# Ledger of designs, part 51: miniprotein binders against q56419

Target 1, 326 residues: q56419
Amino acid sequence: MEGRTLEEVQEEVFKRHGVLVPKKELEDLAKALEEAGLLLTEKVEARLKEEEEKLKRERPMRLAGLSYPEGEREARAFLEAFRASYPGEGEEARVLLMPHLEPSRVPEVYGAALAALEKTPPPERIYLVGVAHRPLKEKAAALPVPFQTPFGPALPDLPALQALDALLPFELFNTPLAFREEHSLELPLFFLKGRFPEARVLPLLVARRSPELGEALKVVLRDFPGLLVLAVDLSHVGPRFGDTPLTRTLAEEARRRDLGFLERLAEGEPEAALAFLGANPTRIDGVEVVASLLPLLRERKGKVLAHRLDLEAPTLSAVGAGTLVL

## First folded at step 20 (miniprotein)

Design w_1
Fold by ESMFold2, last read:
Structure w_1 (fold): chain B 326 residues (1-326), chain A 120 residues (1-120)
Amino acid sequence: as target 1 above (326 residues)
Amino acid sequence: SAEELAEKLEELLERIEELLRKIIELAEKGKFEEAIRRVDKFIDLLEELIDKLEELVENPLTKLLAEMIEELAKAILELVFEVKDLLKQGRTEDAIEMIEEILKAIKLILEMVKKIAELA
């Protein structure tokens, strides 16, 4: 009981309310609650240590059977159904922005990403940059192990990862547990591995903007060419995210912010895209990734292929998703 | 009223205990998917408990005790995510061991809720 003892509180209650509580029984119960909490915390920490050791060898599928099928045949059919959800044609991508939102919520947005990959020559490696949803020890992190998918393991590009680590002012391989449940890598990876089964992967997370990451990646990409993927969502608005209930006006603003951001990126103007968002009032996920990767996005023109602000009636909230090729 | 709120919380906690015992039963029978769905409902009910704890506060003592319940409930939520993972892996005995510790913690919360009602 941080800050105040139970005895101090009991005495204050007596002074203010005239009620004296039996000290021994209350103290015993309070102690039992505290001891129970410590025991449960210890068990969580033991589990986390067990999972961290596993992550030194591989990153298993966590969303198979939930967000996508576990079996390879079903997974390929799933992929093709998503491609069919986008009736348009893609364009070759050297940089692809795609979502990490639950795929069934925005099927045509993922379909647009598949259409772009369809036009993209198979890369030797994919730089997959997601958004850390758990704290990292540093601004960014990677996990240099195979990531399991229904299409087989996505193997790490160890030479490229080691080169990147060597150029950074911090240890790149710094927070294995952050990858344990990180859907911003797993969900896009399903689509990427399905289309590029031979590509190796650099699975990267950004927690806080890191100019050093972008500069280092520019150097690494020169020697280890590949596809750069920004696996980011856009606006997050509504009560789930700390707003008033979703209104037509808030949804319209979120859509305007999403599209304005994407369109400025498509013009090769990533600094202008960030400036357009200002304080980021609709909480676009992609800002920290874009801010980290400025050297790789400048003057690279392209096209917005798809966008949806996904409305969730049960939560009165919305999340934006888009597909951009550069 | 405060007494009416405490009665509601006690009923909620009793339902939570029933769910935990059912989850154990399902895990022992190897019905992991059904067990996991019940864990998801347990999470919803525990979050409802946490949300309602502020309504117990009438003085500094009930505030302190409600905060202690909330801290334990949050520790339970953290552990139950590991229970789900163990069930997904089919690690029945490990999952049940943790559920039994959660059940002991829920019983302590029920005792404290009753004590808070006595003080109200």
Scores: ipSAE 0.711, ipTM 0.922, lowest interface PAE 0.6, mean pLDDT 91
Fold by OpenDDE base, fold request of step 23:
Structure w_1 (fold): chain B 326 residues (1-326), chain A 120 residues (1-120)
Amino acid sequence: as target 1 above (326 residues)
Amino acid sequence: SAEELAEKLEELLERIEELLRKIIELAEKGKFEEAIRRVDKFIDLLEELIDKLEELVENPLTKLLAEMIEELAKAILELVFEVKDLLKQGRTEDAIEMIEEILKAIKLILEMVKKIAELA
């Protein structure tokens, strides 16, 4: 409101239209709406404070019983079913690009990731880099606490996280609330923890391209070797994302961009992959992550194991997902 | 007509109220997955409400009132995310308490929409 009071507006309406608005009832109702808004805001603030205090200790599951089973036995069966959905064999990964989309939408893509993990020696640590779907205070963030999974807690690699923080020009441990519901970490972590139960984790989020992150990680990886995982989705097209309903042409363009992006990454040309997207008209989710990790992706050759553009029929929208090993 | 739009908004608000009650019912039954899906539907309907409120704006007064509704609706959206998070945690009582406050706010919005329609 540009500083106008209800009274000023009532007076203006009276002057222009000769209508005397019932002042008292409207004022009482307006006040009630304001008071309600304040109360709801206070409740939100109280909840956020409570959750921030919890996030100092651990990151609880949010998608257990929704996206994956909560129970360990059922979770193991889930992993095996997803692995079975991909008929191919994997390759050893030093870098794994995998989706963070709802697993049931792209089972074979997660299956391909699991196939790659089968060929990968158990890492001491996993650098799990997700996409921040909520604002961060900085370009990137980390949460240095255990992440709960059906397979037990994924423990943070505190020494490696501290080494990373020390090399960054900003505080790495920022915006803990951004991790609370971030599925770009939780969903991939389920699969990663299930396959590598003893691996420490560095849960990282990228909101905006941070070249500093990639350079810092390149240094940290020398002293703290591990598996790098990019938990990113690909194209987002259709009405949910501001497009018209999915058409053959739009789907073909999304696939072209997804595959063209992944193929250039597989060739060890991450800058070419970014350049290929240009303004990113199909909204490839992983752009800021890839742009942040360029030093780690350069000159690494690999293979695209799987790709899918999955239709969300209720919204006539589609999301691309892929699995790439480097 | 403003009357027809008001009627549509009232119908939408009724659907929103019914949905909130259904979320409570599902939460009480421990059907958290189903409850969460209904929360997502609630968000969609509330966003639709916000979008349609702009159509009620005919004068500076109705604009101001619509802005007030929008502010409250935004606060509801923020709290609904907390409801969803509570449901994911199985915190039924806390979730229900918040939904009850949202229901009160929705009733106020309904009253304000009716007032806007009377002033149009």
Scores: ipSAE 0.676, ipTM 0.902, lowest interface PAE 0.6, mean pLDDT 91
Fold by ESMFold2, look of step 20:
Structure w_1 (fold): chain B 326 residues (1-326), chain A 120 residues (1-120)
Amino acid sequence: as target 1 above (326 residues)
Amino acid sequence: SAEELAEKLEELLERIEELLRKIIELAEKGKFEEAIRRVDKFIDLLEELIDKLEELVENPLTKLLAEMIEELAKAILELVFEVKDLLKQGRTEDAIEMIEEILKAIKLILEMVKKIAELA
């Protein structure tokens, strides 16, 4: 709204104290502060341009040594530990829903995804659809470059990506910087690349629901068969997300919403799954992806393999994660 | 009071300056992991600075000056992320160049905080 000018501040000081602060000295300092801010912003912008140019060639690991091991040997042991955390058997997936939450928080949920991959014939390519955590210029985006992993680069399926781009009413390759920090692709990709080292990848992000994306993918998948992966989290509840502190009642509601959503997806009824959420009061992360991909989810029945609502005790908040095969 | 808050801000900014010089030293020695840990501490101190500046924004007499400092502090925070990334890449000279610009900005903030204290 309205604030005081430097002249008004100087006048008030004189009125209160009977002294006059040198106006020019304050003006010079204010100008220097503004110029410093502009310089620092320019340096950030130059860095972002540099990183954007690098992202046009490859996407480096950002979470190695933080969320998963950097070395290949240790990374393979990490995969085995996660598989072991889920004692059940998987089922073959034509579509896999898996989380992008920090793996150590939901080990059995990632383990269930690995169990499903054990039953899945190695695909030629993986359509990896994550959730954009930074704005996109369009409803969806892809980055047609190698994504680095401890198991080697996950190579892009350029023919399939080009076919997809050609079918969309917007440029698919539209926001490289959105991929710079995007864990919703990097974390699931670690597990996928570890199990399918020869598969090419279509790394896709959804910011806002795009029916056009789902229709285009339905066409592309006929000519370029592969595994479709929805890399999404479920409920987000508690103070970190704008709620009151997590209560037993709020946690029970979040679990009910998560499981009801997954179960309806498992019945091949994605519209019913979305309708079940209504206004999405527990902020299930995957709704925009599911809403985009309806043509690929209809009539496809499957099974919920795992779910956890993971408590963040320090923040009194929780995040849900699940594994669904279709 | 505004005078007490400005004194605390001066102490914080002096700690920040010392920390930034230590980060430069560690980067020059190639001790990037140690430098990054110190950058994380700098981020904590910078967030504390911004929180204390918000109290000055609530004071009508100092609001304009505090808002100017806050905008610069937020620009510093954005650049610090890039410093951290450059250190992870082992790009010592690029990281140090940015830290030196941050140091210049911190000194300007300190000078303005001292002027706010004189207005009290």
Scores: ipSAE 0.676, ipTM 0.900, lowest interface PAE 0.8, mean pLDDT 90
Fold by OpenDDE base, look of step 22:
Structure w_1 (fold): chain B 326 residues (1-326), chain A 120 residues (1-120)
Amino acid sequence: as target 1 above (326 residues)
Amino acid sequence: SAEELAEKLEELLERIEELLRKIIELAEKGKFEEAIRRVDKFIDLLEELIDKLEELVENPLTKLLAEMIEELAKAILELVFEVKDLLKQGRTEDAIEMIEEILKAIKLILEMVKKIAELA
C-alpha cells in the first residue's frame, strides 16, 4: 500500500466529491481484510517452518503416484518400460546429461539415459546437478539429507558434500525449502536410484552460473570420484513461455538450438555450446548448469543418444529434452 | 463500468467458493487426486481474480480497497500451494482447515467487492 490509510482516502473523497463514504462499514471490512491477511500469512509461515524442520531429516517424495509409481514393484516395471522405449544401446557415461521433464512426455529420452546407465559401472556416488525453479539465497545449493524414492532412500555423501562446501566462497547448505518440490532432482533421481541403489548422492541445485562450483567440483571429484549428472531440459517455446503457438518454423529453430547445443557439448566444447545459443531465444533450461560446470565438461567427447521436442497440446507449447553421454 | 466489473468479480468469487467447497468434499471422501486437480483450477481462477482487480481502479477509495483485496488474494495464493502439498501428503484435516480459512477470506473479498459496486 502507498502508505494511505482508509481514513485519509475517505477524507480526500469527501473533500473532492462531497460524498460521505459509509465510514464505519468500510472500516470494519477493511480491518477484517487486514486481519484475515495477517492470519493467512502467519499460517503460511508456520507451515513453511514445519516443512523446513522436516527437511533437516529427509526429503520426502512429492511426485510418487503422479509422475512415477510409489510402490517398488511397480516402480521397477516403470523403469523396464522406459528402457524398452529406447531401441538403441547406451554408452558408458562419466558425465550424463538427461532431462527432468515429466517422464511420460519423453519416455525414449529417459530410456536412452537408462541405456547409458546399463553400460556405466556402478559409481560410489552421483553428483546430481539440477536446475533451481525457485530462488536460492546463493548461486547454488545442496540439501545434505536422504531423498526418498520407491527404491529406498538415496543417502547423501556427507564427506564429499562437506569437502565441496569447504571449497566454495558461499554456504552450500542454503535455501532448504527450494528442494521441497524441486522436480529437477526428484525425477532424475528415480531413474538413478533404480539403477544404482547403493550409490550415495550429492543433490545440487544451480540458480545462477557459478564458475566457483565447477572449479570446486573438479577438485572434489579427485578425492571423491563419481558420476556427474546434469538434470536439465532444453528449449521452452510457445505461449506458456511468451511465444506464439508452436509453428513448423519455431519447432525447427528449437530443434536446431537443442541439437547444436548438445553436439558442441558432445565435441567437448562447452564454451562453444553456450556461445552458439547467444541470447538463448528458445530458453534452453540447462544454460546456467552448463556454465557452472565448464571445467568438468571441457575436452570430454561423447555422444547424443536421444532428443525430442515434445508438444504440450493444451498450450500449443513445446519443451526440448535430450540425453548426452560424455 | 466499475459496476459491470464488480458483477463479473462477484460471479468469479461465487465460482471460487463453490470450487473450494467441492475440494473439501473430495478431500473428505479421500479423492485426493480429484481434489488436487480442482486446487489447480482454483489457482487459475484466483490468478484471474488478481488480474481483474487491477482494472477496478476508478477513484482513490476503490484503488485502496482493490489493493487490500489483492494483498489478501496473494496471501490466499501462497496458502493454496500449501493446501496442495498437504493433500498430496494425505494430511486431510490440515488441508481442510486451511481451505476453511481461505473460504472465510474469499467471503470477505466478496463482501468488499459488493460494497465497491455500491459505491461506484
Scores: ipSAE 0.268, ipTM 0.746, lowest interface PAE 1.5, mean pLDDT 89

Design w_1
Fold by ESMFold2, fold request of step 23:
Formats: sequence, structure tokens, C-alpha cells
Structure w_1 (fold): chain B 326 residues (1-326), chain A 120 residues (1-120)
Amino acid sequence: as target 1 above (326 residues)
Amino acid sequence: SAEELAEKLEELLERIEELLRKIIELAEKGKFEEAIRRVDKFIDLLEELIDKLEELVENPLTKLLAEMIEELAKAILELVFEVKDLLKQGRTEDAIEMIEEILKAIKLILEMVKKIAELA
């Protein structure tokens, strides 16, 4: 302070630094916001732990009353209505490709699946392979518990699931929470359980292609024969999926990709089907599942029974769905 | 202007508080379907709040505060999914407990929005 007043020093600090310290009230409020966020996160975590424990025992219906009726009688009428929306005949399926898109959006595509199931002898078990919409800890996962449906519980085939797990180089049962909201299993399962009430189920999800899964399933299917179901959607185009608004040209490209993919699968040429898509510019949903299951799809010839590119007018987008029997 | 935006956000948050109290009322009456529809409306309003928070930023301080509000709003969004699930299960007391915590968090957001408006 060598000749300088206290006021001069205070004034010089402000000029030099140009900073204003926030009020203590603001700091206290900011702390309260952070503490509130921590509390809410802890509440969510407790709920997730509770749900995970429940999923180790059973998987409840999440879409009853929303996507399909909750009551058994109404659910059977629902199946009949969907079958009627497809006027054609099905064919026996050893492998069935069907959608997981909201059923009311593509009723004739689900109807075609029902027509195929009508021609298919009741299997002892169904290998239901869906697409993970939430992260998995591994490339694929399963949940070895009953899945509730309006037609009663779909019981897991525990011996087949154990055999599959034993053949894989990763933990198969390590992501129960991924099944909590997974419609790619629940929506097809409604139709499958309604037609095959005594079949057990292997509920499987693929996040990333796994050649190991396909090889293991080929082995398991020899000892535990059943129906293989690929529960996948096709093209996803438009702004909801990262494109410009849907145009006639983009829609025609999506339809061409969908049908070309399905037709090559129907010729027993799954590698050619994947090659046809190249970089998958229309984001066909089924590529990771098909790439995983190549050993099970090779040389199996069949037919495309139905296809629809369903328009989402509010989002200026579209999603493709199809039914293929092999 | 920043003042006009803050006033709109305050109005939005007051609508959110009223909606949350209505959801509690409906849950207490066992009107779970109607309560769930109101939760869906709450989600829409909360997402509107989150979208508008970036417009509140005028300087590094308001940027930090808006980011803190956004983080809390995202935590609320995560918890409200669980509220919706509990209502679907008819777990009234558990759902109300979580809604009360969301109400407390919304009031804090409102207080912070008012503070940001004072900084404009």
C-alpha cells in the first residue's frame, strides 16, 4: 500500500480483472438444483433395480391395451381381423421373417405372417430373434423367463437356451433391462403365441452382427428343432431417420431395396441379399440379424408374401415391413 | 427479447405445476388412464422447456445456468417415465411420491429462470 489508498487498490482489481462474483443466493440455488438432480437419478436407479429383479422372474405385457387387446377373447378376434386383412394363402415356414412395426400400421403384413403360421405344423419351440432397441452388453442377448401374453405365458425353452449360452463366447443372459420395453419381441410374440399356444420360446435380441450366434443356433436347432422367426423391419427413410423429407424418389428407392433384399433371401442367397444393400442407404433394420444368421438362411428357398412401405405423414418419414417364408 | 422469453418460460413452468397437481388428483381418484394422458402432456411441455432453454443464453453465466436447468429437466424426464409405469400398474402412492419430488424440482427450475431474468 505504499502511498495507495484501499479504494485505489479495489478499483484497480476491478479494472484489471473485469469480473463480478455471483451472489451467494444464486450459488445456493445452483447447489439445490444439483442435489435435486442427484435425488431424482437415485429414484430412477432404484426403479431400474426393481424392474431388473422382476425381469429375472417374468416379462410382463407392456403393450396390452395399446397395440393389442388385453383380454383373451378380444385378442383372438384381433388375430382373426388381421388374418382377414391378407386375402391370400400362406405357405409352410421353417423360417419366418415378419415385422415388429406397430401392427395397426401394416395389418396385411401381419396377416400374411398368420397365413404362413396357419400352414405351419405346431413347433415344439420358437426361436424368436428381434432387434435390440436399447443397448446390450454383448452382441446378442436372451431373457430366459416367461413372457406374458393375452393367450397365457410364453414359457422359455430353458434346455435350448442353456445349450445356446454354453456355445457362445459371451454372456447371453447379461442384459435383462434391454427386454423391459422391447417391442420387437412382444409384438411378434402376440401373433406367434396366439397361433402356437403350446410352443416354448427362445426370446433373442441382436444388437450387432454375431457370426457366433448363427453357428451356435445351427447346432442347437439340430437337437432342439423348431420355428426360426426373424422379427425385423425393413427400410427406415425420412427426417426421423436422418434424411431429408420423404420424396417419391426416396420412397421408390426404399421399396426397391426392401424387395430386392427379400427376394434374394427368398432365393436362399443371404450373402447376396446383404451385398445388394451395400452401405444400406435406406437403413434396412434386418441386416444385423440376417448377417448373424447366415448359416440358417443359406439354400433355403421360399416366397415373399407381403410388403408395405408405411408412410408416417407427421414425420415425413416411412418404414418398410415384409413377410417372407423360407 | 430475453425478458419476454423468461416470462414465457415462467408461464410454461406454472402450467407444468398445475398439470402435475392434476395428475396427483387423478391418481388419488384411481383414474389412471386419464392420469397417464396428463403425464403425456407433461412430457410434451417438459420437452418444450428443454428446447427453449438454449434461447435463454446471453452470456457464459446464463449458459451455465441454462445447462443446469436442462440437466435437471432431463432427470425429471427420466423419472416421469417411471411415474407413467407406476400409474399403469395402479401403484398410486409410489407414483404420487415421485410426482411430489418432480414438483419440488420444477419449483427450483422456476426460481432459477426468475434469477436468469434478473441477470438480463
Scores: ipSAE 0.712, ipTM 0.920, lowest interface PAE 0.7, mean pLDDT 90
Fold by OpenDDE base, fold request of step 23:
Structure w_1 (fold): chain B 326 residues (1-326), chain A 120 residues (1-120)
Amino acid sequence: as target 1 above (326 residues)
Amino acid sequence: SAEELAEKLEELLERIEELLRKIIELAEKGKFEEAIRRVDKFIDLLEELIDKLEELVENPLTKLLAEMIEELAKAILELVFEVKDLLKQGRTEDAIEMIEEILKAIKLILEMVKKIAELA
């Protein structure tokens, strides 16, 4: 209660309106609400502390048994089914853009990513760059611990992570709690670990565009070569995102923005891709990631393998997903 | 009227209580996916409650009381995210314990809403 006390307000109401507020019952209830609020806050703080201490050792799964199977045998069958959902062949990837949306919504888009990974020689390490859906203390962050998967732990590349930290003007190892529930890393990592069980991982999050990150990564990649993965979604349209219910016109605009963005990336023109979006009226999720990685995307030509705008019927909203190889 | 608004808030709080009990039931049955979907619905209803509390403000006292409810509702919102995370981990007992504390807080909010209606 940083402001006016209940007593001061009761006195003011009496002076202005002549209403005698029953002091004792209201005071007792107000005190009970305050005590309840303090207790709930203490419980939150205790949980956050427990999870932060755990994140010093490992990042456990959050979506096992929900978005993908927990058991290794079932997880392998899941990968095979997703690969089967894409009828095409992949291309070798040096850079892979893939979704982080719920896999069941866009199976063929993940299938296209798996098809590309089949044509890709096993990397020593994977630079996995996701989207921070929670605030970070810095523009970007990393979590230098094992990430649990049904295929065993994805182990961090500590030497490469340390080399990256040394080149950044900010502390890379910040905001560990932002990784706790971050699906933009967990979901793509399932597919990546399933295909490349021996690869080390650099789990990175971007909250805001960091040109420094792209320049630093370009240097690190010389000494620590690997596969770069952009785990990003595309357009977010409809009531969940502040629009009217999905219409044909809104869906056509979302698809136009998604494909126009991906095609310009496939041409090796990432600045043109960003310029094409302008104010980003369809809320393409991957903009800050792409803007951070410009030095790594320039002049890299590739191919769009898949795209889908998936309808979430209960909210009449839609999310775009795509797979691009460079 | 303030009375009609209070009745609507009471109905909303009753729906919130029923939803919390349903989440407990689903968690006890090991139906974590369904429980998590109900947690998301709880968040939506709690946000609706916070938005409607502003409509009950008619004088400085009701304003202060509404602010106190909002502070508690925000604390509930933070804790319910922890409930969702515990359910994702299959930590049923810990999740239920937290939901029981949220239920106590919702009852206090209901009592305060009734008092605001009496003072309006």
Scores: ipSAE 0.681, ipTM 0.904, lowest interface PAE 0.6, mean pLDDT 91
Fold by OpenDDE base, look of step 20:
Structure w_1 (fold): chain B 326 residues (1-326), chain A 120 residues (1-120)
Amino acid sequence: as target 1 above (326 residues)
Amino acid sequence: SAEELAEKLEELLERIEELLRKIIELAEKGKFEEAIRRVDKFIDLLEELIDKLEELVENPLTKLLAEMIEELAKAILELVFEVKDLLKQGRTEDAIEMIEEILKAIKLILEMVKKIAELA
C-alpha cells in the first residue's frame, strides 16, 4: 500500500462521492488478500528452493515424452528418423551451429546437424552454448552437474568448467534455476549425447553478449580441446513476437536475414554477420551468443547445411532454424 | 462503467474457477498433457484479468482494492508455473494442493470484485 491507510482512502471516498464504505468488511477482505498473497509466495519460495537443491545434483529431463522419447530404444529410432530426414552428407565440424526449436518443426535441420556429427571425430568434450530464455544474474552461466538424457547422463567437464570460471570476471556458476526448463540446452543435448555418448559437456547459457566469454573459451580450448556447439534459433516473426501475421514479404525478409547471417558466418566473418543484422528487426535469437563467441568464429570457413523458416499456423508466426559447420 | 467491468471480471473469474477444477479433475485421472494445456489457458485468462484490473479505477478505494487484487494475481501467476512443472513431473498430489490454494485465492478475488461492484 503506497502509504495510505484503508481508513484514509475511505474518508476520501466519502468526501468525494458520498459513499460510506463498510470499513470492517473491507478490512477483513484486504487482510485475507494479503495473507493469501504471502502464503502463495511462501509456497513458490519453498518449491524453488527444493528445485535449486535438486539442481546441485543433476538436471532432469523436462521434455522427455514430449519433444523426444524417454526410452533409449525409442530415442535411437528417433535419431535415425531425424538423420533420414536430411538427404545430404555432412562435413566435419569444429564449430556446429544448430537449432534449439521443437525438433518436429524442423526435422531436416536437426538431420543436417546429425549428418555433420557423423563426419566429426568423437570429441572428448562438447562446449554447448545455448540461449537463456530466463534472466541470468550474470551475462552468462553454467550448470556443473549431469544432464539426464535417454542415453544416460551427460557428465560435466568439471576441470574445463573450473578453468573457464577462473578466467571470467564474474561467477560462472550462477542462476541454477535458469537451467531447470531451458530447452536451448536440452534439445540439442539429446542429439549430441546420442551421437557422442562418452563426451563430457560444458552446458553454457548466454543472456547478454559477453566478449569475455569468447576470450576465456579461446584460452580454455587450448588446454581442453573439444567441439563448440552454438544452440541458437534464427528469425522470430509474426504476432507471437509483435509483428503482423506472416506475409510473403515478411517471410522473405526473415529468410534473407537468416541466410545472410549464416553465409557471413560461413565465410569466417562474424562481425560482418552481426553488422548485417543491424537492429535485428526479425529478432534472430543467436545474436548474443555469436557476439560472445567472436574470437572462436573469426577466420573459420564453413558451410550452411540446412535452413528452414517454419510456420506455426495457430499463431501465424514463424521461426527460422539453420545448421552451419565451421 | 466500473459496474460493467466488475461484471465482466466476475464472469472471467468464474471461468477461471471452472478451469482450475477441470485441471484438478484431469490431473486426478492422470491426463497430464490435457491438464497442462488447460494450465496454459489459465495463464492466458489470468493475464487478461490483470490487464482488466487496471481499468477498474473509479475512485481511490477501488484503485487500492484493484492494486491488492493485482498483487495477488501476480503471485498466482508465479505459482501456476510451478503447478505446470509439477504436472510435467507427475507429482499429482503436490500439483493439486497448489491448485487448491490458487482456487482459494481466486475466490477471495471474486469476493473483492463483487464488493467493488457494490461500491461503484
Scores: ipSAE 0.263, ipTM 0.744, lowest interface PAE 1.5, mean pLDDT 89
Fold by ESMFold2, fold request of step 23:
Structure w_1 (fold): chain B 326 residues (1-326), chain A 120 residues (1-120)
Amino acid sequence: as target 1 above (326 residues)
Amino acid sequence: SAEELAEKLEELLERIEELLRKIIELAEKGKFEEAIRRVDKFIDLLEELIDKLEELVENPLTKLLAEMIEELAKAILELVFEVKDLLKQGRTEDAIEMIEEILKAIKLILEMVKKIAELA
């Protein structure tokens, strides 16, 4: 039926129902609808080109005033409140796994990340690896520009990014628009930049597992030491995620999957962590990132500092978040 | 009846038009946060419209016309995201220009809804 001419459909209706419509008026209106749609699409395309060009120079805050305060003073107080939400002590991290879920939903999980950062010597650079929520042209991507934060711009580590790009079998700087709305970088970066204002950043996204990325990063980290951050969430269960309504048993399964995954990572066994998930029935967000970074996670032991499966009563759904230091 | 459905959709579209004009007013006054909240409401109403379009389908002709409306409504949704972004940037004139195009598109949808009702 799609792609059929208006004339063909009008004739079919007449033959089937005995009703003939004023062809000219309907055709004029249909044409006007089509023309309006094309115009709006052209406007969207022009906006996307404009935004893509801006993203080649800098990545602005998209969540200020929504997920965190826009002003520096308020942002600093916000960080302190989150640290206070986790009463425990952290441990030094060479690798940190932290969430990208809305911070107000899991304050103690972000607080645990801050506690770990307190114990971590200020790194020269941070390898921030998030989850692409929009398609990438390749398995992974980076955006080599300043990311704005309330604490000032997080500057890119261009030499490290260029070294990484040179080692990959694809162009690393391949999909600027994918970074436009990407909260998996912006939310963790707020916390990281607030704690390490002098550190440069490698803002990386993974769409599909890339063994090449992990091998390349292993080489780059030797020449450009820094903190590796996996900015990932855990289970996603319930109708919002294409699942059955949340029950006590589904919630317990999600918690078991989250903790089993994190504990196996903490044992230095990332392949076992992935195998534990099987087909990933609770849709743990971080599997492609972990699968890409196997060479950096093997034999690196650590500790799970925090976990929460955060319930969404209105949607009968839940999302898991955790903090792991290695 | 098809007449009752068309009246309900017409009321929804008129409410949508009123909301778009309010967004323009707020943007002109520099009240961007308030304008953005109204854009969120507009998105809800437009999604309601899209959901109700299936109720117009009674035959192959009304199915084709409802699909044309849905395609235009989806284009509006994409552009509204850009309107929201322009408002966040304080780009009043650019946002208003796009809202005016959306208004023209909404009026076309309303006219087509009326034509579909005449075919029932």
Scores: ipSAE 0.716, ipTM 0.920, lowest interface PAE 0.7, mean pLDDT 91

